# VHH binders against o26223: the designs that were tried, part 298

Target 1, 191 residues: o26223
Amino acid sequence: MKLLWTSQHIKVTVHIDGKVSKMDVLEAIKTRRSIRKYQDREVPEELIDKILDAAMCGPSAVDERPWHFIVVRNREMLEKIPEVHPYGAMVKDAPVAIIVCCDSSLEKIPGFWVQDCSIASQNILLAAHSLGLGAVWTGVYPLEDRVEGIRRLFSIPEHVIPFSVIPLGYPAENPGTRDLFDPDRIHLEKW
Short names: E, the ipSAE of ESMFold2; O, the ipSAE of OpenDDE; V2, 0.75 times the mean of E and O plus 0.25 times the DockQ between their complexes.

## First folded at step 19 (VHH)

Design XC2 (framework vhh_7nfr_2; at its last fold request DockQ between E and O 0.45; V2 from the best seeds 0.69)
Fold by ESMFold2, fold request of step 23:
Structure XC2 (fold): chain B 191 residues (1-191), chain A 124 residues (1-124)
Amino acid sequence: as target 1 above (191 residues)
Amino acid sequence: QVQLQESGGGLVQPGGSLRLSCAASGFKFSRYWMSWVRQAPGEGREWVSSISWKGTYTYYADSVKGRFTIARDNVKNTLYLLMDSLKSDDTAVYYCAKHIYTSKPRTFDEFDYWGQGTQVTVSS
């Protein structure tokens, strides 16, 4: 129970989901699905903090860690994202979105930031899943119109590159588990 | 262009009931959390209740829990407060407030628009 106080003496009782349970990492990877329908349930800041902590645990080229994250809970801003990012239509239906960005001033090896931010983005998806949330990666980079639209919308400076927008929330759909193993994609020693 | 118009206040006896309504226009009502906030004479504002944008999750101040019910009609763009078992302590101007964020409010700065209020007076 988390009680918040304001200058106007608002008392708010918050029910935080139970503590995070340990999930097998292979289970998390194999069962994670893109979730595009969300409950109108608040996502506690604690869970977002855990997700971003996990995102920053990813490896990066020469340990450059070029990532920055914008957490969006402002309803008006969530509604505006699809106007500049059409394939992110479900973002308006989410309680939270995380924008994964590259700060180019942190690059140590030019161009590898895409791999770095991809790793952070996938870690966000896995961490959200392990916490009982659903998420989906919507691509921004390398589509220049989307990059500029998101940059303008969130006042992102010119040296920072928005990479992905990840809406998340408690899932309102269950696509089920898939069996995607394809041995024809495995090549021993040579193609 | 956002407008919030409360109605349904009045004079009631202790133990009585009222239904407050808040007609919303100028924004996509069904996309926002909404709240009721009240202000008793000579006092600061007090948060009363909040409801999530689909209406699935509702929250109440301890002072009204079990007696008040917040509801919304996203077709008619109307927020309601069903007030039962009214007490003298419930006497206040009741305001409808629009949330900025997708969460319960933590401060009054998290509301960007307010109605003009409707007076509820509980007296014998």
Scores: ipSAE 0.665, ipTM 0.869, lowest interface PAE 1.6, mean pLDDT 90
Fold by OpenDDE, second read of step 22:
Structure XC2 (fold): chain B 191 residues (1-191), chain A 124 residues (1-124)
Amino acid sequence: as target 1 above (191 residues)
Amino acid sequence: QVQLQESGGGLVQPGGSLRLSCAASGFKFSRYWMSWVRQAPGEGREWVSSISWKGTYTYYADSVKGRFTIARDNVKNTLYLLMDSLKSDDTAVYYCAKHIYTSKPRTFDEFDYWGQGTQVTVSS
C-alpha cells in the first residue's frame, strides 16, 4: 500500500497492485460515510462491476429484482445531473455515477420496489466503501421534479422510475466515523 | 463551439526538446480529461499521453515514458506536452483531444473533439 497525501493532508491508501484490502461487512457498515468530494482519479471498470454485482445481491420482494442501473461516465452528462437534481451538486465532481431505477413491469407486488431499490442502493454504498471508494445516496424518488428531470436527461422510459443517483469516486474527504447507536430506539417485546 | 488548437510544433534535431500547447475553448476545460495523440506519416494514430481534469494523474505510452510530460493550466485553458530527448520516431502530427469520459481512454472513439494538429519533425 502506498499512502498518498492530498493537499488537504487526507490520507489516501493507494493499492499499487490494484488489490483492495478486504473489509468485513460490519466494518463496512459501521465506517461508511457519505462522501461528496472526489479525487480526479479514474474508477476502474472492475470496481464498478463489483459494485453492481453487490447491488444485485440484495433481497427483493418475491425475488422480483425490479432494479436497473445506469452507469454514467460521460462527463457532460455528469455535469448536467445537478441541473435537474439540486442536491446532487457533487455528482459533477465524481468520475462516475450509478442511477438506480425500477422497472415497474417487473413488479410482482406493487410498492415493494422502493424497498428493493433502497437495498440495492445501500449495497452500492457499502460495496463502494469496502473497495476504497466514496459514495453518497442522492434521492430522486419520490420527488416528481427530480424523477422527471432524470428521466428526460437519460431518456428513461415511462415504466421505469429513477430512484437514486449515486456518485462514486476515490474520496477527497474524510468525514470520520460516527456512533449512531441509540438504545432509546430499541424496544423489547413491545413499544 | 468547442475548439482545440495545437501549437509549438516544428523541426528539431534528435535529442532536442519541444513544448506543444493546445488552446481550448468552447467548453469547461478544467472539467475534462485531455490527451495527446500523434500520427506518423503512413501510420495509424497512437495515443501518447493523458491527464486528469485537475492534472493530478498522468498517463503515458511506453514509447514516450520518461521523455514526455503532459501538463495543463486550467486557468489558461491550455494543455501542454513537454517533449524531451526527441527521436526520429517521434516525428508525427500531434493532436490534442478532449475526453468524453473521466478516465484514461481505451479507444479513439472516447474523444469527442480533436485539434487540427501540429507537425513535429525530428531530423538531423
Scores: ipSAE 0.863, ipTM 0.932, lowest interface PAE 0.5, mean pLDDT 92
ESMFold2, look of step 19: ipSAE 0.645; ipTM 0.871
ESMFold2 (binder alone), look of step 19: mean pLDDT 85; pTM 0.864
OpenDDE, look of step 19: ipSAE 0.853; ipTM 0.926
ESMFold2, fold request of step 23: ipSAE 0.650, 0.665; ipTM 0.867, 0.873
ESMFold2 (binder alone), fold request of step 23: mean pLDDT 85, 85, 85; pTM 0.864, 0.864, 0.865
OpenDDE, fold request of step 23: ipSAE 0.859, 0.858, 0.860; ipTM 0.932, 0.932, 0.933

Design XC3 (framework vhh_7nfr_2; at its last fold request DockQ between E and O 0.51; V2 from the best seeds 0.69)
Fold by OpenDDE, look of step 19:
Structure XC3 (fold): chain B 191 residues (1-191), chain A 124 residues (1-124)
Amino acid sequence: as target 1 above (191 residues)
Amino acid sequence: QVQLQESGGGLVQPGGSLRLSCAASGFRFSRYWMSWVRQAPGEGREWVSSISWKGTYTYYADSVKGRFTIARDNVKNTLYLLMDSLKSDDTAVYYCAKHIYTSKPKTFDEFDYWGQGTQVTVSS
């Protein structure tokens, strides 16, 4: 039985009246897209706070919670990020970026910080989307040049590792939704 | 070097109109929020209006809302303030200011460059 999922164009009606329509978690996950074009609209601090709150709600290895966040609204700094992160070209056009970092001094089990910061980064994307913002994950770690570039640019201590740069803002594009379900990637009980 | 130069100030009667201009140079004007701030004699600085870097979003102080219009020409690197229905209380030196951040300013420390100002006098 081929469930013909009719692509209901979920018109994300951005209600202007500040009431953030509550998006359910599955909807947020399924409809999220990388957004690389942004409006010249300010992102309210309240939304950033909510996003960061969500970022800190993810699990971490033995509850180590090694993540730190740099919130960047300085235009000059946003313009400089692409100089050290060539795939972060869209950052200069965003009203805000969040840099997710790991404090290695907080790590309890070696290596799990990558998972921890990945979860935090994904939560930022989902939260942003649920709040009517667009965002994209631009990877920093494990590329040494990017790590060092961001470190230098933001004067990040040596024990702190930049992990991702996430520009976000009100979307100026609508890439549509994708069906990424692949049953061939599912194995029952054994490979 | 960043330069901001205001012009268009002058003497006007109550109910009159003025158009201020701010010529910007030395930076990528189209990438920055801009604001007008004014200072009346013997008074502190007062935020007047702000505009986003593309000009899509504008903000106004309650004291000037409905009377003033902020605009920008990113090709000409010029910021404008259209002032209608001027009142005596609008008498001040008007400054153009460059934003550091991509947001409406919360404090005057969020501006890194200021013009020299232009005098606006509203008097009968």
Scores: ipSAE 0.869, ipTM 0.935, lowest interface PAE 0.4, mean pLDDT 93
Fold by ESMFold2, fold request of step 20:
Structure XC3 (fold): chain B 191 residues (1-191), chain A 124 residues (1-124)
Amino acid sequence: as target 1 above (191 residues)
Amino acid sequence: QVQLQESGGGLVQPGGSLRLSCAASGFRFSRYWMSWVRQAPGEGREWVSSISWKGTYTYYADSVKGRFTIARDNVKNTLYLLMDSLKSDDTAVYYCAKHIYTSKPKTFDEFDYWGQGTQVTVSS
């Protein structure tokens, strides 16, 4: 472990796990694509740990950090997700899925958990991409039938809300890059 | 009603070859990692080889690497172990095992179903 001092006099502990990131953050944001086809290659637990660490680094409303994560590696359970989440058909083809949940008992400002869990979900996508994995966010909340279906399947208690299901694995497709910058969406000083 | 049935064992001379088969039914075979595990008389179980659900990734114990080949046919729902250059130390009952998880196994508790086994005997 290292202890680092910053200009804000904050001590941080850095865990160095032997791999150095080779992707600039803007490059990661620009090149990440939704990946729906995966290799049958094992995803090491240490990569999942890094992804969830990144998920928990997101800001949250008044630092409420309402998120919980279910890591699904059980093949039978991966096969069952599309039965309750029909637009998640690619989940059965993934080696791993992460379910992002809100524990409503952790809310400090009601209703902002959606933004909080969205931030955690996007961080999962970016971290997976930076580690050479592909992922896609499949929506659960606010669709009530999907929320209830996932809750039943994973024995999620009533005060916990499943927000998204994110299948991931080493990619078996390359959809290419996009140029989506649109200056007409930018308004200076007013609409 | 998962069933795994091994076949193809027998008596073989040192240096010989055998092909083991494992017929699978009662589950979606092409969705699961599979393994071969062996047990010699009076000994504990020894992991031999594993294969990913599409067959792309294969893994071998050091004791068999270069001599054994694991393969699968997801159309016929059959797992294979092609054994070449057999030695007396390969004498064992060979079991087909179904994985619970999408990974190489760390313990035998990560298999939920086993076949009945097929005897391989390597002797002169």
Scores: ipSAE 0.638, ipTM 0.861, lowest interface PAE 1.7, mean pLDDT 90
ESMFold2, look of step 19: ipSAE 0.637; ipTM 0.865
ESMFold2 (binder alone), look of step 19: mean pLDDT 86; pTM 0.874
ESMFold2, fold request of step 20: ipSAE 0.637, 0.631; ipTM 0.864, 0.863
ESMFold2 (binder alone), fold request of step 20: mean pLDDT 85, 85, 85; pTM 0.862, 0.863, 0.864
OpenDDE, fold request of step 20: ipSAE 0.859, 0.865, 0.866; ipTM 0.929, 0.932, 0.933
OpenDDE, second read of step 22: ipSAE 0.868; ipTM 0.932

Design XC4 (framework vhh_7nfr_2; at its last fold request DockQ between E and O 0.51; V2 from the best seeds 0.72)
Fold by OpenDDE, fold request of step 23:
Structure XC4 (fold): chain B 191 residues (1-191), chain A 124 residues (1-124)
Amino acid sequence: as target 1 above (191 residues)
Amino acid sequence: QVQLQESGGGLVQPGGSLRLSCAASGFKFSRYWMSWVRQAPGEGREWVSSISWKGTYTYYADSVKGRFTIARDNVKNTLYLLMDSLKSDDTAVYYCAKHIYTQKPKTFDEFDYWGQGTQVTVSS
């Protein structure tokens, strides 16, 4: 019995009428795309607060919660980020960026902070998308030049490691959705 | 060096119109939000209007809403304020101001550069 996966095209009708229709979690995950073009529209603080709340709701190793967030709306600083991040060109065009950092002094088990900050970063992307914003994960760690560049720009102390830069804004592009399901990557019981 | 220079102020009768200009130089004008702020004699500063860096989004104080229009020409590095239906209460020095942040201003500390101002007098 071939389970015909009928690809029900969930038309996410983003009703522009001020009511942020909350996407369900699966919809948010499946329809999320990296957005690199933004409107010249401000992002309300309330939305950033919701995004950061979501960022802090992810699990962490032994509940270490090592993450810190720098919220950047200073245009001059946004313009400088691409100078130290060669793939961060879109940051200068965003109305806001969140820099996810790890405080190593909060780490209880060495090495798990990468997972913790990754979860936080992904939650930022999903939350942003669910709120009608676009975002993209630009990797900083583990590339030393990027880590040091961001550290210097924002005067981040040595025990704090910048992990990712995530520009956010109302999207000025629609790249569409893609199906990334690959059954060849699924192994049952054994490889 | 960042420079902002206002012009277009003057004496006008109630119900009249004026067009203010702010010439910007010394920075990437098209990348920043801009605002108009005014100060009447003996009064504090009052935010008047703001515009996004591309000019798509505009904001107005309730006192000028429906009468004033903020605009910008990023090719000419110029900010404008079209003032219609002027009232005596609109008498003030008008300043253009550069935003630090990519948002509508919440406080006057969100501006890093100001012009010298242009006098607008509405009097019969």
Scores: ipSAE 0.898, ipTM 0.950, lowest interface PAE 0.4, mean pLDDT 93
Fold by ESMFold2, fold request of step 20:
Structure XC4 (fold): chain B 191 residues (1-191), chain A 124 residues (1-124)
Amino acid sequence: as target 1 above (191 residues)
Amino acid sequence: QVQLQESGGGLVQPGGSLRLSCAASGFKFSRYWMSWVRQAPGEGREWVSSISWKGTYTYYADSVKGRFTIARDNVKNTLYLLMDSLKSDDTAVYYCAKHIYTQKPKTFDEFDYWGQGTQVTVSS
C-alpha cells in the first residue's frame, strides 16, 4: 500500500465549532471519567496529534523521555487485542487505541520509566477529555504475560516495553462526576 | 473466506431509481466500515459513499449527494445503495468494498476486499 505524505511546512491545528476550546485545568482533572463505550464516529488524525503532543509534555526522570506510542486504527488489530489483554475487552469497540511504550535504551535512571510512562498515559486521558473524547487506561505492565502478548501482536522489539493500552473515541456514555475528596487521606507533618 | 456479492443493477431510464445490495460473508460485517465505489467505462475508480460500522455516520461524494442513500443491515449482513434521480453519468460498474481502518478512506489501498461488481446503465 502506498501512502501520500503531507507537507512538513504545514502545522496542523484543531478548532472545535470555530472556537479554540478553553477549559479550566482543575475542572478537566475533576470531570475526567473512564469511558468504555464509544460512538462509531471517526476520530480525526489532528486530534490524535494534539493528544500525543500533550502526552510528550509530561515531566520525566532526568528528562529521559523514554516514551513511544503506537496508534492503532486497523479494525482487525483492535479486535485481536482482547485475546492477549483480557482487561482491555472494550478496546475492540473503540475506533482507535494508543499503546504507550518505554524504549529502555533511553533510560537514564533505571526503573523510573514506569513513572514517566504513567505521566504520559494520564496526559493522554486529560487531553482526550479536553477535546471531547473519552478514554480509559488499561494496564499492561507489570503483567508479564500481557506485556509479551502485546509485544508479539504488534511486533514490538525486546528492548521496548508495552506499558498501557488506551482505547478512545467520542463517548457513548456519561457516568457523571463523583465527590472523591477524603480528608482522612491527608496527614500534616507526619503520618 | 471473505465474499462480497453485489446485486440489483440493470438498465434504467434517466430520472429512474435502483437499489443495490451487497451480501457479505466470511467476516464480522458489523465490525467494519463499508463503501460503494464505481467505475465508468474507460475511467478510473470513483469513491461513491461510505458508512460507519454501526451505520450512524454516512458520507457521500459531491456527485451523488442528495440522490444516493447508503444503508446497512447488520443482522442480515447486507449493505445497500438506494439511487434516485439517476443520470447518464451514473452509468458504471458499482463495487462493494470492505475497509481495513475505522475511518473514511483516503485511498483505494484502504480496502482489502472487493465484490465482483454490478452494472448500472442509465440510458434512454
Scores: ipSAE 0.723, ipTM 0.893, lowest interface PAE 1.3, mean pLDDT 90
ESMFold2, look of step 19: ipSAE 0.658; ipTM 0.876
ESMFold2 (binder alone), look of step 19: mean pLDDT 85; pTM 0.856
OpenDDE, look of step 19: ipSAE 0.880; ipTM 0.940
ESMFold2, fold request of step 20: ipSAE 0.658, 0.679; ipTM 0.871, 0.881
ESMFold2 (binder alone), fold request of step 20: mean pLDDT 85, 85, 85; pTM 0.859, 0.859, 0.858
OpenDDE, fold request of step 20: ipSAE 0.883, 0.888, 0.889; ipTM 0.942, 0.945, 0.944
OpenDDE, second read of step 22: ipSAE 0.881; ipTM 0.941
ESMFold2, fold request of step 23: ipSAE 0.685, 0.637, 0.663; ipTM 0.882, 0.868, 0.881
ESMFold2 (binder alone), fold request of step 23: mean pLDDT 85, 85, 85; pTM 0.862, 0.861, 0.861
OpenDDE, fold request of step 23: ipSAE 0.891, 0.886; ipTM 0.947, 0.944

Design XC5 (framework vhh_7nfr_2; at its last look DockQ between E and O 0.86; V2 from the best seeds 0.00; counts 0 for: pae E 2.8 > 2)
Fold by ESMFold2, look of step 19:
Structure XC5 (fold): chain B 191 residues (1-191), chain A 124 residues (1-124)
Amino acid sequence: as target 1 above (191 residues)
Amino acid sequence: QVQLQESGGGLVQPGGSLRLSCAASGFKFSRYWMSWVRQAPGEGREWVSTISWKGTYTYYADSVKGRFTIARDNVKNTLYLLMDSLKSDDTAVYYCAKHIYTSKPKTFDEFDYWGQGTQVTVSS
């Protein structure tokens, strides 16, 4: 029995025929857009759990998995994020945000945590999109004022580095898709 | 200073209607989910209804579903509860409550401010 998202079918996950998604992965990657306008609709905890599970499926340098996630649903805290994150204004309009952090005590290879947390952040965006949500990655690291501001707001300890803030919610806009393929960026065999 | 002031309560006969209002000040009302909660004499508190910050989504306790309507006016910073087909069991003090989070409440700890309440009495 296929996994279906309709009222006429069982919602329990069953892996019978090997196809459990309605969206092709290449379609998801190509159609995901930064969404900055959200409905005032609750995002169920179940969806956040699925998104974070997907975030943790990413590869990491020597399997170090340095990521930690702060889930923010407190309205006052969402309203305060733009005070330390100047391009994060849309965060206060979101029902929830995820802060992706690195715990440096988990690093096995210095400095690769940036790639690791970038992978986790992108997986959050793709998973949210596949679940009918919209999201946007707002940068924190390496901008020191943003790093320190977010650290202060959420009582993040010195050895933990806030990397990104990702507001998300059911979209209230549809910016459409873009054709961004640029063959001049492809080099065969050498530069 | 956050202030929530309920009004519109009173004595009504069974089957009657009332409109409760809650005037809000001291916070950005349009950014918060809001709820009505009631407390009958000698009983604990009972969640009645919840509305999302733009008013698009509304939720009701089974005991009032189909009879009560929650609404908000984000220009006037006012929350409403329209009560129809009132029963003796609806007799209670009705409180306006401000949410901390962007979701339906699971416990009463998820409200950080309450009004003083307005008495609704459905005559016996």
Scores: ipSAE 0.475, ipTM 0.801, lowest interface PAE 2.8, mean pLDDT 90
Fold by OpenDDE, look of step 19:
Structure XC5 (fold): chain B 191 residues (1-191), chain A 124 residues (1-124)
Amino acid sequence: as target 1 above (191 residues)
Amino acid sequence: QVQLQESGGGLVQPGGSLRLSCAASGFKFSRYWMSWVRQAPGEGREWVSTISWKGTYTYYADSVKGRFTIARDNVKNTLYLLMDSLKSDDTAVYYCAKHIYTSKPKTFDEFDYWGQGTQVTVSS
């Protein structure tokens, strides 16, 4: 049974009028794109709070919740991030970035912090998108040069591991939606 | 070294107009929000206006809204304040200030550099 999913062009009407459009979770997931261009527009603190709240709602191994978040709004610091994170060039153009970190002292089971921080990072992206913001996940861990670069730049303690840098802002691009469904990646009962 | 230099102040009659300029150097001017702040004699500092780094967004104090226009030329590294319909209460030293953050300022501590100021006197 070939489910012909008709690509309904969900027109993400970015309502400019500051009204937080309610986006359902499936819509947020399906329509989210990496946004690397931003308006010179302020991101309200309230939105960041909501995003961080969402970031902390994800599951973690044995509820270890190892994540910490550095909210970066200092323009000079945002301009410096690309110096230590070459693939984070767009960060300097964002009004704000969130650095997701792991406090290793909070880890209860070794290695699961990567999953935990990944979930937190993804929730940041989804929440941002649902709130009319654009964001992109720029990976820091496990690349040692990026980890150490961000650590030094933000004076992060040795037991705390920078995981991702996520710039956020009102989008200045619309890359459109993608259909990423691949039935060949689905196996029923066995491989 | 960051430098901000205001100019264009002077004596003007009520109802008159002035254009202030702030020449910026020592930093990437086009990458920062900028503001005007004024201080009247014997009074505290008053935020006047803010402009985003691309100039897309502008903000004004209620006291100057509809009369003042903030603008910028990122090629010339210059901030402007067009002041129309000037009143005696507009008499102050006007300062340009560089933002630390990409936001409308909440406090004066959100500025890391200030100019020396230019005197605006509105008097009959």
Scores: ipSAE 0.876, ipTM 0.937, lowest interface PAE 0.4, mean pLDDT 93
ESMFold2 (binder alone), look of step 19: mean pLDDT 87; pTM 0.881

Design XC6 (framework vhh_7nfr_2; at its last fold request DockQ between E and O 0.47; V2 from the best seeds 0.71)
Fold by ESMFold2, fold request of step 20:
Structure XC6 (fold): chain B 191 residues (1-191), chain A 124 residues (1-124)
Amino acid sequence: as target 1 above (191 residues)
Amino acid sequence: QVQLQESGGGLVQPGGSLRLSCAASGFKFSRYWMSWVRQAPGEGREWVSSISWKGTWTYYADSVKGRFTIARDNVKNTLYLLMDSLKSDDTAVYYCAKHIYTSKPKTFDEFDYWGQGTQVTVSS
């Protein structure tokens, strides 16, 4: 029995549309917005690989690198996430979600894994944006009901802590950019 | 209970046209990618076409590109295959299949439910 996966018009357009953007890092940081509406377009695996490579480039406390990532493309699983994660309703509309987790057996300094996983999560958002994708961080930790719900849904072991769920896809909205610079938040030499 | 029921097959002359339908029930049809897969007499299965859950993205095997059109009606929960310029090589049982994932299929294991099929015969 053979499966034919030959050339398609849409395959050509997806490849062209999905190639790496040459966006300046400051531009990426300043223009990234939370995107909660996505096209029904497939996100190529190679873009997910690039995003996770970027996520793992983040610093961590004493180089502990406690992070693990679950890539979710299963439609039924994506539909179930809002049942245990009410602020993640848009996840069911995404083609892909990434769950950022802490493996507590990798901790070298207790309690800094939150900073470590936050850095990885932000890098996912920036990398996705730079590749022409939209994403949003939905909080799981420290809300215990969400942590247990996600752990149960994805069979995550007790020593692994789900930190965030990040749905992503080609954007179907453009909320624009914001000017958020506030000089009153800057203190010279002391408070 | 997920159910997929194909219809619209039949006997047609080379160069003719047919429209296949697949009535879906028992799941939220509009949330899933769908595909057509065919099986010629004495042969294995061959992927024909896929469509994304909103219908915006469509994909075709090289053997049918330009001749077949996949479409869906998410109000009627129906998948379609519009077949034009039919050739003897298109003779097969045509199945509709439900995707597990949010992507183009790579193997037949990526479909969790199949219809019973409808026969298409292209003969002079």
Scores: ipSAE 0.697, ipTM 0.882, lowest interface PAE 1.4, mean pLDDT 90
Fold by OpenDDE, fold request of step 20:
Structure XC6 (fold): chain B 191 residues (1-191), chain A 124 residues (1-124)
Amino acid sequence: as target 1 above (191 residues)
Amino acid sequence: QVQLQESGGGLVQPGGSLRLSCAASGFKFSRYWMSWVRQAPGEGREWVSSISWKGTWTYYADSVKGRFTIARDNVKNTLYLLMDSLKSDDTAVYYCAKHIYTSKPKTFDEFDYWGQGTQVTVSS
């Protein structure tokens, strides 16, 4: 569906003066945290586009790319998400949420769509972080009640499976960094 | 039912000041972005200003930047527009509008509710 942007464009000059400092990939990965508190600041569309671009750059099984994304800025809808997602309370306070979905009709190999959508979701988190945004992955699949709740709320077709809800915004918290390295989880050549 | 009611309009001399108010009811006012939009006689609608739901972020049209200030009181469920250094070109009906989305407006269809408007006339 080509959103035909009809011509009465309110020229909002977004002074993107914010030097988005380039974050290297390792830094992004290591310093990323789940952010659940957000400023009442708009997330520019340009940033969402970049995030979605990143989301689509992940590998998928047999290059099936089964993912779809619903970008939600509707306040009423954001407020409703927690009603069907018990751990999605922060979504209502976010300026935007991305719902990652799988189109099952695009699946080439059964079951790998979960991995595909996971990669896409993680890329969303990393991209958001690298752009100075905070985000959190809230799981929808495989919990049937959440899947159906999100499906109904957003009128998602039966062949499309909501996978995750990712609220995003400029962070209003700084949880700090974690060192999650655990050498006990590393096995050399054999278990 | 959602209601928006503007007030504070009137006749003012060039260089004068006005304070518009918009009383909101029927929805969680503190959760929504709000905007002022104006329409001059014979002209189309013009976006004037927007404010985030907590009031932290404000945006202005170039035509009013530096002269107008948008504010809100979420306890009183009221939106304000402080208008300083008024010009004849500011003559219009001013509407408060409720946002659908948590963003600056791009189009006028991004508002789901409008007030009835208040007339501002700047004349010598």
Scores: ipSAE 0.887, ipTM 0.944, lowest interface PAE 0.4, mean pLDDT 93
ESMFold2, look of step 19: ipSAE 0.616; ipTM 0.861
ESMFold2 (binder alone), look of step 19: mean pLDDT 83; pTM 0.839
OpenDDE, look of step 19: ipSAE 0.870; ipTM 0.936
ESMFold2, fold request of step 20: ipSAE 0.679, 0.639; ipTM 0.877, 0.863
ESMFold2 (binder alone), fold request of step 20: mean pLDDT 84, 85, 84; pTM 0.858, 0.861, 0.856
OpenDDE, fold request of step 20: ipSAE 0.858, 0.867; ipTM 0.930, 0.934
OpenDDE, second read of step 22: ipSAE 0.869; ipTM 0.934

